VHH binders against Probable histidinol-phosphatase. Designs and how they scored, part 30

Target 1, 306 residues: Probable histidinol-phosphatase, of Schizosaccharomyces pombe (o14059)
Amino acid sequence: MPISSHSHSGQFCLHAQGKLEDVIQEAIQQGFQSFSFTEHTPRDRVEDLYPEELHLQPEDLFKTFDEYVNEARRLKQNYGDQINILIGAETEYIRPESVELLKSLNTKYNLDYFVGSVHHVNSIPIDFSPELWQKALQHVGNNPEQLFIDYFEHQYDLMQRLHPLVIGHFDLICLFAPEDAKEVFKNSKSVWELIQRNIKYAVSYGGIFEINTSAFRKGWKTAYPQQRLLELMVEQGAQLTLSDDSHGPHQVGLNYHLAKSYLDKCGITSLCMIEKGPDGNGTVVKNVTVDNVWSKFVGTNGITNT
Short names: E, the ipSAE of ESMFold2; O, the ipSAE of OpenDDE; V2, 0.75 times the mean of E and O plus 0.25 times the DockQ between their complexes.

## First folded at step 11 (VHH; framework vhh_7nfr_2)

Design s1 (from p7 with F100Y; at its last look DockQ between E and O 0.93; V2 from the best seeds 0.00; counts 0 for: pae E 3.0 > 2)
Fold by OpenDDE, look of step 11:
Structure s1 (fold): chain B 306 residues (1-306), chain A 122 residues (1-122)
Amino acid sequence: as target 1 above (306 residues)
Amino acid sequence: QVQLQESGGGLVQPGGSLRLSCAASGFTFSSYYMYWVRQAPGEGREWVSVINSGGDTTYYADSVKGRFTIARDNVKNTLYLLMDSLKSDDTAVYYCAAPYEDYYGSRSFDHWGQGTQVTVSS
């Protein structure tokens, strides 16, 4: 009965694979109880385009997003009897003004929820490539502590202004951090004070932190977030959900067996599944038990270790 | 690992034609948009043409529109660029690129091969 609260498709993401329909079919085949579509929100400035988007304009991204929402609705209508489907979006918080765009999108499309993610620090992508991460570092005077501080300040601003239901890959800033920077992260009192603040705030408004298994396929020994952070979240009474952050059918449920082990290590026995409210308005959160069946989901194109 | 190998470049006179090829491996070629980019000496990288995964949608920079044609063979994992009516300003190293995310999570647009030199000169 696995769930995923964060996913993408090749139909609407340039670095992902497969059609959105292929993704949900794979989820159904694997026996998912709940699956959320959460493509990236569009960006309204040319300078905010990623390198791979050099052939596009902001209006193209908005068109793509519109098509995404329409397709998601169609799929929900067609497959909703087989699986719980949520239609959300993952935020692109590039600058404070980004929040207004996010709100406008929510008004227009009435999304089920946002995955609150920060992929930029001071408008520079930090999860695109090591080179861009270094660019972000240079922007703050080659001070990794400041880079981390700015990241969590962005995250805090996003949470305060948008209150996203799901907090996406909490420590994404660490993905391309070199070893020396990781040491700074680990030992910085200032950074951890902000981390604690952010966790506490999210808990206060009912935010849910995702256990994001994409970290495993990126070479981590843990999911997002790392263990120290996860333990802190648990200590603070955080609610947790599970996400594969799949970028195509081939990654649906990928490394959920590793996630199970990680959850066991941290003493986590329940996760939150998101559903639509009874009146069709809003969302409700239900607890699902983490049991041994979860360890069977490896995400190898529907092949489970049964 | 992702490998892209460009070929087909050469020396041609203005008004001439070339066909570039890019052999791709190490990723699901048919699932991704593919790109031709070029870089002239002393200049920055510029995009030339883009094709979607299915091959039914193409994009061209204004500088090459009407002269270049991008195509792909998903069975052969090969990207093509047909270049007609070549101009001196088309002189550059041409690279094939993919938006593939590697094992480490990098989506950098540096999935380039060695490139192929195109020289347009009288």
Scores: ipSAE 0.762, ipTM 0.890, lowest interface PAE 0.6, mean pLDDT 93
Fold by ESMFold2, look of step 11:
Structure s1 (fold): chain B 306 residues (1-306), chain A 122 residues (1-122)
Amino acid sequence: as target 1 above (306 residues)
Amino acid sequence: QVQLQESGGGLVQPGGSLRLSCAASGFTFSSYYMYWVRQAPGEGREWVSVINSGGDTTYYADSVKGRFTIARDNVKNTLYLLMDSLKSDDTAVYYCAAPYEDYYGSRSFDHWGQGTQVTVSS
């Protein structure tokens, strides 16, 4: 029975589709046993708004997030007997000061967990468009190695100060990297030392790396993280979970058949499922076999008949 | 393929009216917020109006509030901008846009049409 630790909806995210209720209904239809709501955290400065948010003010984002939490709780009440639902958020780490905002959101809402994601390097989006990725590269003197270093330093800072339970799309910095920058990524000893440091640190506090299938729909041959990174995580004893990073019901379980093949190729037989702790305070992590995760999966997103 | 095609522009006198249309195809139009954006010669992009997927929530830039009306027809997959009380500083090429994520994951409004020219001149 499938799981997803990272999701969005068009109700609370401008670049997504469908209502949050449509998303959870689709997960139930596909046979999911666990599905986490993790909408993006609000930003508190006008300069932190994405280009698609130019009609909004930061206050609008906080209102939207409040509405998200209310709807998520309503849906957990209505559907929680059918599927395990957790209510969290995906971080927006823009600069070191972002962490205090994230802590305040957790205090206000008592979220189940964060997906600890880095979508900006030096306050410049790296997953919005190739143009902004190039701007982030230019900011560091057109040195891809330095851009990668800064990304993983931001990730480390987020890990150290927030301890997000789930580490989001570990290698997102590579999404818009051209081939020559990808070669730098592959061969940089400095970057790979930081990667190893970040993996070891997450392991030390019980962080869980997501296998994120959204990379497949963006043309990757692997999920996030790429195979070499995933193999290193396994070698270092990392805990792993699964997500679709769905942005609407059409993306729930999308390419999970490809994810199964990828995990089989990498020799992965166990994943983590996250549940609400029985004490009402926090979460518990349960190991589930890959066979169990794909058992009773009836989703067809990403499967075409010919 | 995602296509956005604007039409309905033209030359109009100050105080006049125009109706712009944007025909959308290649994506599920009814699932997305839709945007009107304009660009005058020698200036950067300026957002004009935004409408949510259901059409019940609308936003307007201060420069056009009370004069422009955004609307959508989710059956015909068409976005509209009804422009009244036009001023010379409304002269621009008008584009429709959506925050559609392309195959490569880009959200930069990569699928813009050619735009439609609106010229307000006496």
Scores: ipSAE 0.385, ipTM 0.727, lowest interface PAE 3.0, mean pLDDT 90
ESMFold2 (binder alone), look of step 11: mean pLDDT 81; pTM 0.810

Design s2 (from p7 with Y33W; at its last look DockQ between E and O 0.74; V2 from the best seeds 0.00; counts 0 for: pae E 2.7 > 2)
Fold by ESMFold2, look of step 11:
Structure s2 (fold): chain B 306 residues (1-306), chain A 122 residues (1-122)
Amino acid sequence: as target 1 above (306 residues)
Amino acid sequence: QVQLQESGGGLVQPGGSLRLSCAASGFTFSSYWMYWVRQAPGEGREWVSVINSGGDTTYYADSVKGRFTIARDNVKNTLYLLMDSLKSDDTAVYYCAAPFEDYYGSRSFDHWGQGTQVTVSS
């Protein structure tokens, strides 16, 4: 029975589609046993708005997040006996000050967990477009190694100060990297020392790395993380979970057949599922077998019939 | 294949009106927020108006509030911009856009339409 630890909807995310209720209904129809709502956290500065948000003010983002939490709780009440629902958020770490905002949101809403994600390097988006990725590169003097170093330093700061339970799309910085930058990534001793440090640190506090299938829909031959990183995570004793990072009902379970093949190729037989604690406080992490995750899965998103 | 085709531009005297249309195909139009942006000669692109997927929530830039009306027809997959009380400052190429994610995950949505020229001149 499939799981997803990371999802979005068009009700609360401008570049996504469908209502949150449509998303959870699709997960139920596909046989998911666990599905986490993790809408993006609001930002409190105008300069932190994405290009699609220029008609908004930061206050609008906080209102939207409040409405998200209310709707998520309503849906958990209505559907929670059919599917395990967790209510969290995906971080927007832009600068060190972002962490205090994230802590305040958790205090206000008592979220189940964060997906700890870095979408900006030096306050410049790195997953929006190749043009903005190039601006992030220009900011560090066109030095790809330094850009990668900064990404993993930001990730480390987020880990140290927030301890997000789920570590989001670990290698997102590579999404728009051109081939010469990817070669630098592959060969940099300095970057890989930081990668090892970050993996070791997350393991030490019980962080769980997501296998995120959205990379497949973005043209990758692997999920996030790429195979070499996944192998290193396994060697260091990391725990893994699964997500579609869905941005609408059409993306629920998308490419999960590719994820199954990827996990089988890598010899991975166990994943983590996250649930509420025994009395409804906190979270617990349970191991589930890969075979169980795909048992009774009936999703066809990303499958082309002949 | 995603297509956005703007039309309805032209030469108009100050105080006049125009209605722009954007025909959409190759995607589920009713699922997306839709945007009008414009670009005057030698300027960067300026957002003009935004409408949600259902058509019941709209936003307008301060420069056009009270003069422009955005609308959509989800049956005909068409976005509209009704422009009243046109000023010379409204002279620009007008584009429609949506926040698409392409095959590689890019959301540079401002480049999908060809644009339509609006010229406000005596």
Scores: ipSAE 0.386, ipTM 0.727, lowest interface PAE 2.7, mean pLDDT 90
Fold by OpenDDE, look of step 11:
Structure s2 (fold): chain B 306 residues (1-306), chain A 122 residues (1-122)
Amino acid sequence: as target 1 above (306 residues)
Amino acid sequence: QVQLQESGGGLVQPGGSLRLSCAASGFTFSSYWMYWVRQAPGEGREWVSVINSGGDTTYYADSVKGRFTIARDNVKNTLYLLMDSLKSDDTAVYYCAAPFEDYYGSRSFDHWGQGTQVTVSS
């Protein structure tokens, strides 16, 4: 049965849609076995606010996050008998100091897990727009190889210091990379050495890499990560999970049929589903079989096949 | 395609009132936070007011707090700004805006209308 280990709602994310309750109801309707709430962690500096957050201060983000956790707990209590619900958060690693904030949030809220994501390189957003991606590039002297290197160094730092259970959209840095930069990515020995390092490290502590289907709606022919990376992950013994990274009910399970095809192409027959530990402490990982029946329950644009 | 069309602006005396409207189409209006922003001549764009998708949460810039009221009708796909006790400093072109993520994953915070001119003068 379908799972998602990474999702958002319009209730707590300004560029997403729908209430958190709408999201989980949609997941239930589609027959999801497991669904994780993973809203973005707050940011503590004004300069870290996105354009749509111009009306907010850092304290507002913390308040929003608090409300998110409370709502998530309420929903888990209300719907937990119908679907496995995890309450996590997606990291905002903006600078090394971000990790301390992340740790403090974990202490305060006792989250089930983090989706370890890097959305900034040298404190500049790299997945907001092509323009900001270019800004990030300019910051490193218009050297795309260095940009990629810095991205994976950030990722490595995050993993070393936080050990997030799920590694979010591993190659997100490629989203707005122009064609010439993509060629550099493909051919850079230095970059791929770091990629190998990061994969190996994540595997070593039990990290799980997400197959993130949001790449499809963003025009990719594959999920995150791209095939070469996915193959490398598999080769290294990586555990994998599935995420829609939905930003509202309409994207719950979106393009999971494409994900199934992609998984088949790569010879992947099982995924990891995250559950709470037996005593309510920690998390456990269970294998879920990827079969033809599994994908039939998930539609597109919120349409169920049940 | 996404469209936002502002209306309701005009010339008013200080202390007067106006009601701005923003007609939205081409997207699920009821699912988005909506914004009013304004731009005075020679100045940059500044936010005026924000409302969540359900309409139960609102924000106001300090300069308009207590004088302006943001509202929305999700059935009519319309955003409103009630402006009372208008001041000369409120003179600007007013735009409605929303945060979007396009098909390619690019996020934006834009308006798509011509804006509506508000002029407060004695």
Scores: ipSAE 0.361, ipTM 0.726, lowest interface PAE 1.0, mean pLDDT 92
ESMFold2 (binder alone), look of step 11: mean pLDDT 79; pTM 0.792

Design s3 (from p7 with V50T; at its last look DockQ between E and O 0.87; V2 from the best seeds 0.00; counts 0 for: pae E 2.4 > 2)
Fold by OpenDDE, look of step 11:
Parts: structure tokens; C-alpha cells; sequence
Structure s3 (fold): chain B 306 residues (1-306), chain A 122 residues (1-122)
């Protein structure tokens, strides 16, 4: 039975589609065992707004997030008997001070967990567009190695201070990296030392790395993370979960058949499903078997391969 | 592929009116907020107006508030900008933009069409 530990909706994300209810209905329709709502956390500064948010103020983002949590709770109440629903959030780590905001949100909303993601390097978005990626590169003197180093340092800081249960798209920094930068990534001893550090640390506190299938729809041959990283994670005893990072009903379970093939290639036979603790507090992690049923989920509006 | 095609621009006198249109294709138009932005020669991009997916909520820059009206027809996949009481400072190329995430994951407004020129001059 498929799971997703990371998702978004058009109701609360400007570049996504569909209502949050549409998303969970699609998950149920496809036969998901577990599905997590994990909309982006708000940002508290005007300069942190994305280009698509030109019409908004930080206050609007907080309002949107409040509405998200309320809606998620309503949906959990209404659909929780049909599917395991978790209510989390995906982090926006923009600067060290971001962690305090994240903690405050957790205190206020008592989220099930965070998807620990880094979408900014030195406060510049690195997964919005190639242009902004280049801007981030320029900020570090056109040194791609330094850009990668800073990314993983941000990731490490986030993990140390927040201990997010799920580590989101571990190598997102590579999404808009040009070929020459990718070569630097591949060959940099310094970068890979930090990668090793980060993986080891996450494992040490019980963090779970997501296999994020959104990479496939973005033209990758693998999910997040790339194979060398995934192999390293496995070697380090990492726990793994599966995420579609869907941005609407049409992407629920998208390319899970490719994920299955990728997991097979890497010798991965089990994943982690997140559930609420028996006392209603915290979360527990259960192992689910990766089997051929997963290959039937392609994310085509509820159409599965038979 | 995502396509946005702006039209309706032209030369008008101060105080005049124009109606811009943007024909959208290649994505689920009705699912996304839509934007008008403009760029004057030598200036940066300026946000003009935003409309939500359903068309019931609109946003305007202070510079155009009370003069411009954004609207959409989700059946025709068309975005509109009604511009009244035009001023010389409104002279710019106007672009239709969408927050759509493309195949490569880009969320930038790089899906702009060619734009439509609006010139306000006596």
C-alpha cells in the first residue's frame, strides 16, 4: 500500500492545484494507506516572499497557514477512518533565525512532524528557478562548491536545532545546477564529507529520509536523492520513507512505479510509514514492505496499472 | 507547453481606457492565480494585479488601485485587465503571468508571453 510523507495543495500553495480535500480524496481513491499534509511554513519577512506572492504580506502567509491547519484537522476528522492522515509542515529554512519561527509554529499548532527542507542558500531560493539558482551562485563568488557547502551547512543547522522527523529532498540543491556545477558536486571531497556528516546525524536522532518522486517529473532519472546518496544513506543505516511531493490531486502517487524500480535497483525492500502515537502524542514509525503493488501507482488521476 | 499571449495594448491619451487580454493554454488555467505585471523601459518588473483562481478575489498595486480591474473567464482561459484613467506613468509592456510550476520545476514567471505595449501620451 502506497504512502506519501510530503504533499501540497492548490488551496494553500500558489503553484499547486486543487483543494486539500481533493488531494485526500484522490489518495483514498488510489488506495493509499497513509498520506501526510505538509504545506510550507509561513515566512515573516517581506524579502522572504516568493515572486508569486507579490500580492501578499507575511501576515497573509500566517493566516493561510492557520487556515491550512484548521482544514487539515477537519479533513482528518472526516476521512481518518479511511486513511491514515498526518498533519505536518515543510520547513522554510531561510536563515538561522528561521528555526525559532518553526519552533513557535510547532508550539502553536502541535504538528505531527516537520519535513526538514532547505529551499534557500544564504536567504536566496535555490529551487524556484534557474535564474535564482544563479543568483545564489553569484552570492558565493560563482563558486559552486561553496554553494553546495552552504546548502548542507544550512541543512545541518536545521537538523541540529529542530530535529525534523523527515528529511526532505536531500539533494534539492542539484535541481537547477548546471552540468559544470554537477561535476563539482560529484567530485568535491569537502561536499561529500558534509553529506556524510548530515546523514550520520539524521540517523543518530531517528530522522527519516524521503524518497521524493517529484524529481522524476522534473526530468531526473532518479528520485530525490540521487543513487550515490541513497546508497550512502542505506550504508549508514538510514530509514527511508516515500513522498510524491504532490502539488495537487493530479500528482498524488505520480511516478511511484518509477520509484519502485529505483528502490529495487538500490536493494531497498522496506520503507517507513509514520503514524500517531498510541497516546495521541508524538509519532511512531512502522515498516512497510515494498512490493509489486507499488508499481501500479502511476499518479494518473486515480488510474492504476492493472 | 504553457503559453500566455497578451493583446489589447496601444497608444492612448491620458485619461483614456484600454482592455488587455491574455490567452492561456497548456495548463489548467482555472486552477491558478493569475497576474499582470508591467515593465517600463529601463525599469524593473512591477506587479500590477492578481486574481485568485475563482475570480472572486482581486489584488492591486497602489499605483493602479481604483483605476484598473482584473478579471478572468475560466471557460475561455482568458485573463483581462481593464485600464481606466490611464496616466503617462502607466506606459509599459504589460505581461500576463502564472505561478505554474513547469516541467522542470521552475515557478518563476518565465511563462510570460511577448507582452503588449501600452503607451499613454498626449
Amino acid sequence: as target 1 above (306 residues)
Amino acid sequence: QVQLQESGGGLVQPGGSLRLSCAASGFTFSSYYMYWVRQAPGEGREWVSTINSGGDTTYYADSVKGRFTIARDNVKNTLYLLMDSLKSDDTAVYYCAAPFEDYYGSRSFDHWGQGTQVTVSS
Scores: ipSAE 0.474, ipTM 0.783, lowest interface PAE 1.0, mean pLDDT 92
Fold by ESMFold2, look of step 11:
Structure s3 (fold): chain B 306 residues (1-306), chain A 122 residues (1-122)
Amino acid sequence: as target 1 above (306 residues)
Amino acid sequence: QVQLQESGGGLVQPGGSLRLSCAASGFTFSSYYMYWVRQAPGEGREWVSTINSGGDTTYYADSVKGRFTIARDNVKNTLYLLMDSLKSDDTAVYYCAAPFEDYYGSRSFDHWGQGTQVTVSS
């Protein structure tokens, strides 16, 4: 019975499709037992708007987030007896000041949890396009090692100051990295020391690393995180969960068959499922077997045509 | 796979009107916000107008408010820009765009159509 700890919809995300209700209805149809709504947090500066947000001001993003929380609560009311629904958000960490905004959103909305994600390095997007990734590289003097160091330092700052329950796409910095930069990533002792530090820190506060299947749809042979990182996480006693990072109903459960094969190859037999705590207070984390997660999966996205 | 094809441009006198069209294919048109941008010779691209997926909410740059109207037909997968009271500084190539994420995860916004030329001259 599948789970997803990280999702989006076209209702609240410009590059996604479908309404949030379409997303949860698809998860129910596919046999999901738990599905988290985690739309992106708003950004409070004009320079932090993405290129697709040409018509918007930061105030509009806050209005959209408010509408998201209201809709998410309505859907939990309507569907919560059919599927476990959690209401959280995916962070936008752009600079150290971002964390105070994130804390204020949690205070205002009492979110169930954050997916702690870093989509910018030194305030430059690293998962938007290859062009912007190259600009982030240029910002650090075309030194890939330094770019990777900065990414994991940002991740560490987010972890230390927010304690996000779920750690989003751990190695997102590699998405648009060319092969020569990927070789630097593989071989840098400095980067791998920071990786170990970040994994140990997340483990120490109970953070959970997501196995994020969106990497498969972006041409990877693995989920986020890549196999060597996943193996290190297991060696360090990390907790793991699963997500599709869906951007519409067509992506709910997408490539979960590939994720099953990947987890089997890595010898992973247990995942975490996140639920609401007693009487709706906070969250609790439960272990579920990988076999249980897939035992009643009937998803048809991308694998059944007509 | 994604295709955007602009049409309807031409030569017009100041104060005149034009109607631009953008035919869309290769994606679920009705799920996306749609945009018009323009580029004058030797200038960068300038945002003109945006319309939400349902067509009921519209946005305009200050330079075109009250003169231009964006609309969409989700049955025909077509975006429109109705341009009135045209001025010489509206002369540009007009492009439509969508915030599409390609198969490799790129949202570069470099996947604009070929554009349609609007020239306002006496």
Scores: ipSAE 0.429, ipTM 0.746, lowest interface PAE 2.4, mean pLDDT 91
ESMFold2 (binder alone), look of step 11: mean pLDDT 81; pTM 0.808

Design s4 (from p7 with F100Y S108G; at its last look DockQ between E and O 0.65; V2 from the best seeds 0.49)
Fold by ESMFold2, look of step 13:
Structure s4 (fold): chain B 306 residues (1-306), chain A 122 residues (1-122)
Amino acid sequence: as target 1 above (306 residues)
Amino acid sequence: QVQLQESGGGLVQPGGSLRLSCAASGFTFSSYYMYWVRQAPGEGREWVSVINSGGDTTYYADSVKGRFTIARDNVKNTLYLLMDSLKSDDTAVYYCAAPYEDYYGSRGFDHWGQGTQVTVSS
């Protein structure tokens, strides 16, 4: 039965579609056993607003997040008998100071967990557009190796200071990387030392790496993470989970059939599902087999013509 | 294929009116907030007005409040900007935009069409 540890909705995310209720209803229809709400955390500086947010102020983002948590709790009460729902957030790590904001949100809302994601390097978005990715590169003197180093140092800082339970799209920095930068990524000893450090650190505190299928809808032949990274994670004893990173009902379970093929190619036979602890405190991690997830999967998103 | 086609611009005298249209296709128009953005000669792009998916919540830049009205028709997939009491500093190319995600994962604010020219001259 399918699972997703990372999701969004158009109700609380301007670049997504549908209401949060539509998203959970679709997950139920597809037979999901577990589905986590993980809307983006607010930003507290005007300079950190995305182009689609320039009509807003940072306090509007905090209001939206408050509304998100209220709606998520309502839906958990209404649908929690039918599907395991966790209420978390996807981090917006923009600079080291971001971690204090993230901690304050957790204190205020008692979130079930964070998806620990890095969407900015040196405060410049790296997953918004190729143009902004190029600006992030220019900021480090057009040195792709340094850009990758900075990305993984930011990821490490987030891991060390927040201990996010789920590590979001580990290699997101590669999304808009041109071919010459991809060659630098493949061949840099310095970058791969940091990658190994970060994987080892996350394993040490029980962090779980997501297999994120959104990469397929963005034209990748793999999920996040790419095969070489996934193999290294397995070699180091990492726990893995699954997500669609859905941005609306049409993306719930999207390309899960492609993810199955990818995991088979990589020899992955086990995933983790995250549940609320038995006494209502904390989270518990439960192993599920890859075959069990897909043998009972009835979703059709991404299956059109073959 | 996502397409946003602006029209309705022209030359008007100060105090005049224009109605801009933006025909949209290739994405689920009714799911997204829609935006008008403008770029005056020698300046960067600035946001002008925003309307939510249902059309019941609108936002205006301070420079256009009370003079411009944004509207949308979710049946025709068309965005509108009614501009009244035009001033010379409203002269710009006007563009529409939406925060859809394209096939490459890029947000819809990275690809701009020709726009529609509004020129307010004495």
Scores: ipSAE 0.559, ipTM 0.827, lowest interface PAE 2.0, mean pLDDT 91
Fold by OpenDDE, look of step 11:
Structure s4 (fold): chain B 306 residues (1-306), chain A 122 residues (1-122)
Amino acid sequence: as target 1 above (306 residues)
Amino acid sequence: QVQLQESGGGLVQPGGSLRLSCAASGFTFSSYYMYWVRQAPGEGREWVSVINSGGDTTYYADSVKGRFTIARDNVKNTLYLLMDSLKSDDTAVYYCAAPYEDYYGSRGFDHWGQGTQVTVSS
């Protein structure tokens, strides 16, 4: 499964490692046939900065993003003959107004696609730490069901207004959910109705759901999304892609062997690879077969099996 | 497991100097920006200084600019803060921080070590 539709680098992400060029070189070395750069979009308010960005201002993030796009284009020009390279971005949907910023970025940079991700619920990060997750929970009156509802409502709003091609880590809200909250997630009819709605909507406009293997390195026994969700996606006719969500060269293709097993378990035999359209505008989706050959190329911790 | 251990704090008179150290382990130290933050009693967290992974770029809060110097030794996995011309307002617990991601996916920046006490008093 030598494709990744979602990745980051230390050059443009403070909690990642390595240069963007190091990342693509690693992908090439491992025999990837397609790799997408998808750094986080900038944020325009001081309160939206991550804790590690305390020394920065919003304008610094925009500058960083500009540098990212330029570097990505350079790398595509230099390495594009060896590997299919897409230049995208992962969304930061912090509030409804975030969508306007995302659209403006797309207009400015003409990105290949967005990874539609929600990392905030009611403007509070939910994938940074357990402590911030709890803060988000407190904001909704310590009601985990409401927290989940708000998450999927944010996701729905993002999809309706932006139509991101790739839907990022669909159930990210579950990452730091304590056991009691996970039980609520599992049993909430309201939450699952929204999940069904969101899946159906994404399918309706041609959205692709990523199998995100970063869940494995975070202690999950499955990729994003969890099996019940993945099965529901398949049932609804969802297209799927594979992402390592790598945060540096050392995580390129990490745990793809586990992803293969997971896909087999779920009866998934094909994935979507994203390419540029023939006219140079837009993107096209190609089906690739999930086979045992793919698992031979990628090992653990970025080790190539050649 | 990740460990950040601060040291070098103490009691000094105004105008004095201290050198803080932070010994880091359990993550790829040389790959990350490193941070000094401080917290005075009853006050919120404030950033003091930041250094990039290579050590060639540094940032300082306005309150310490020209007086403090951040440095790092990537071979020794150690972060330093040279503090000169100390003022009473510099009294705080000083913490070393890093934006690493732990095994569970939590970012370490909000997970501080024990810190080291700096007290500036006549």
Scores: ipSAE 0.782, ipTM 0.904, lowest interface PAE 0.6, mean pLDDT 93
ESMFold2, look of step 11: ipSAE 0.041; ipTM 0.535
ESMFold2 (binder alone), look of step 11: mean pLDDT 81; pTM 0.810
ESMFold2 (binder alone), look of step 13: mean pLDDT 80; pTM 0.808
OpenDDE, look of step 13: ipSAE 0.318; ipTM 0.716

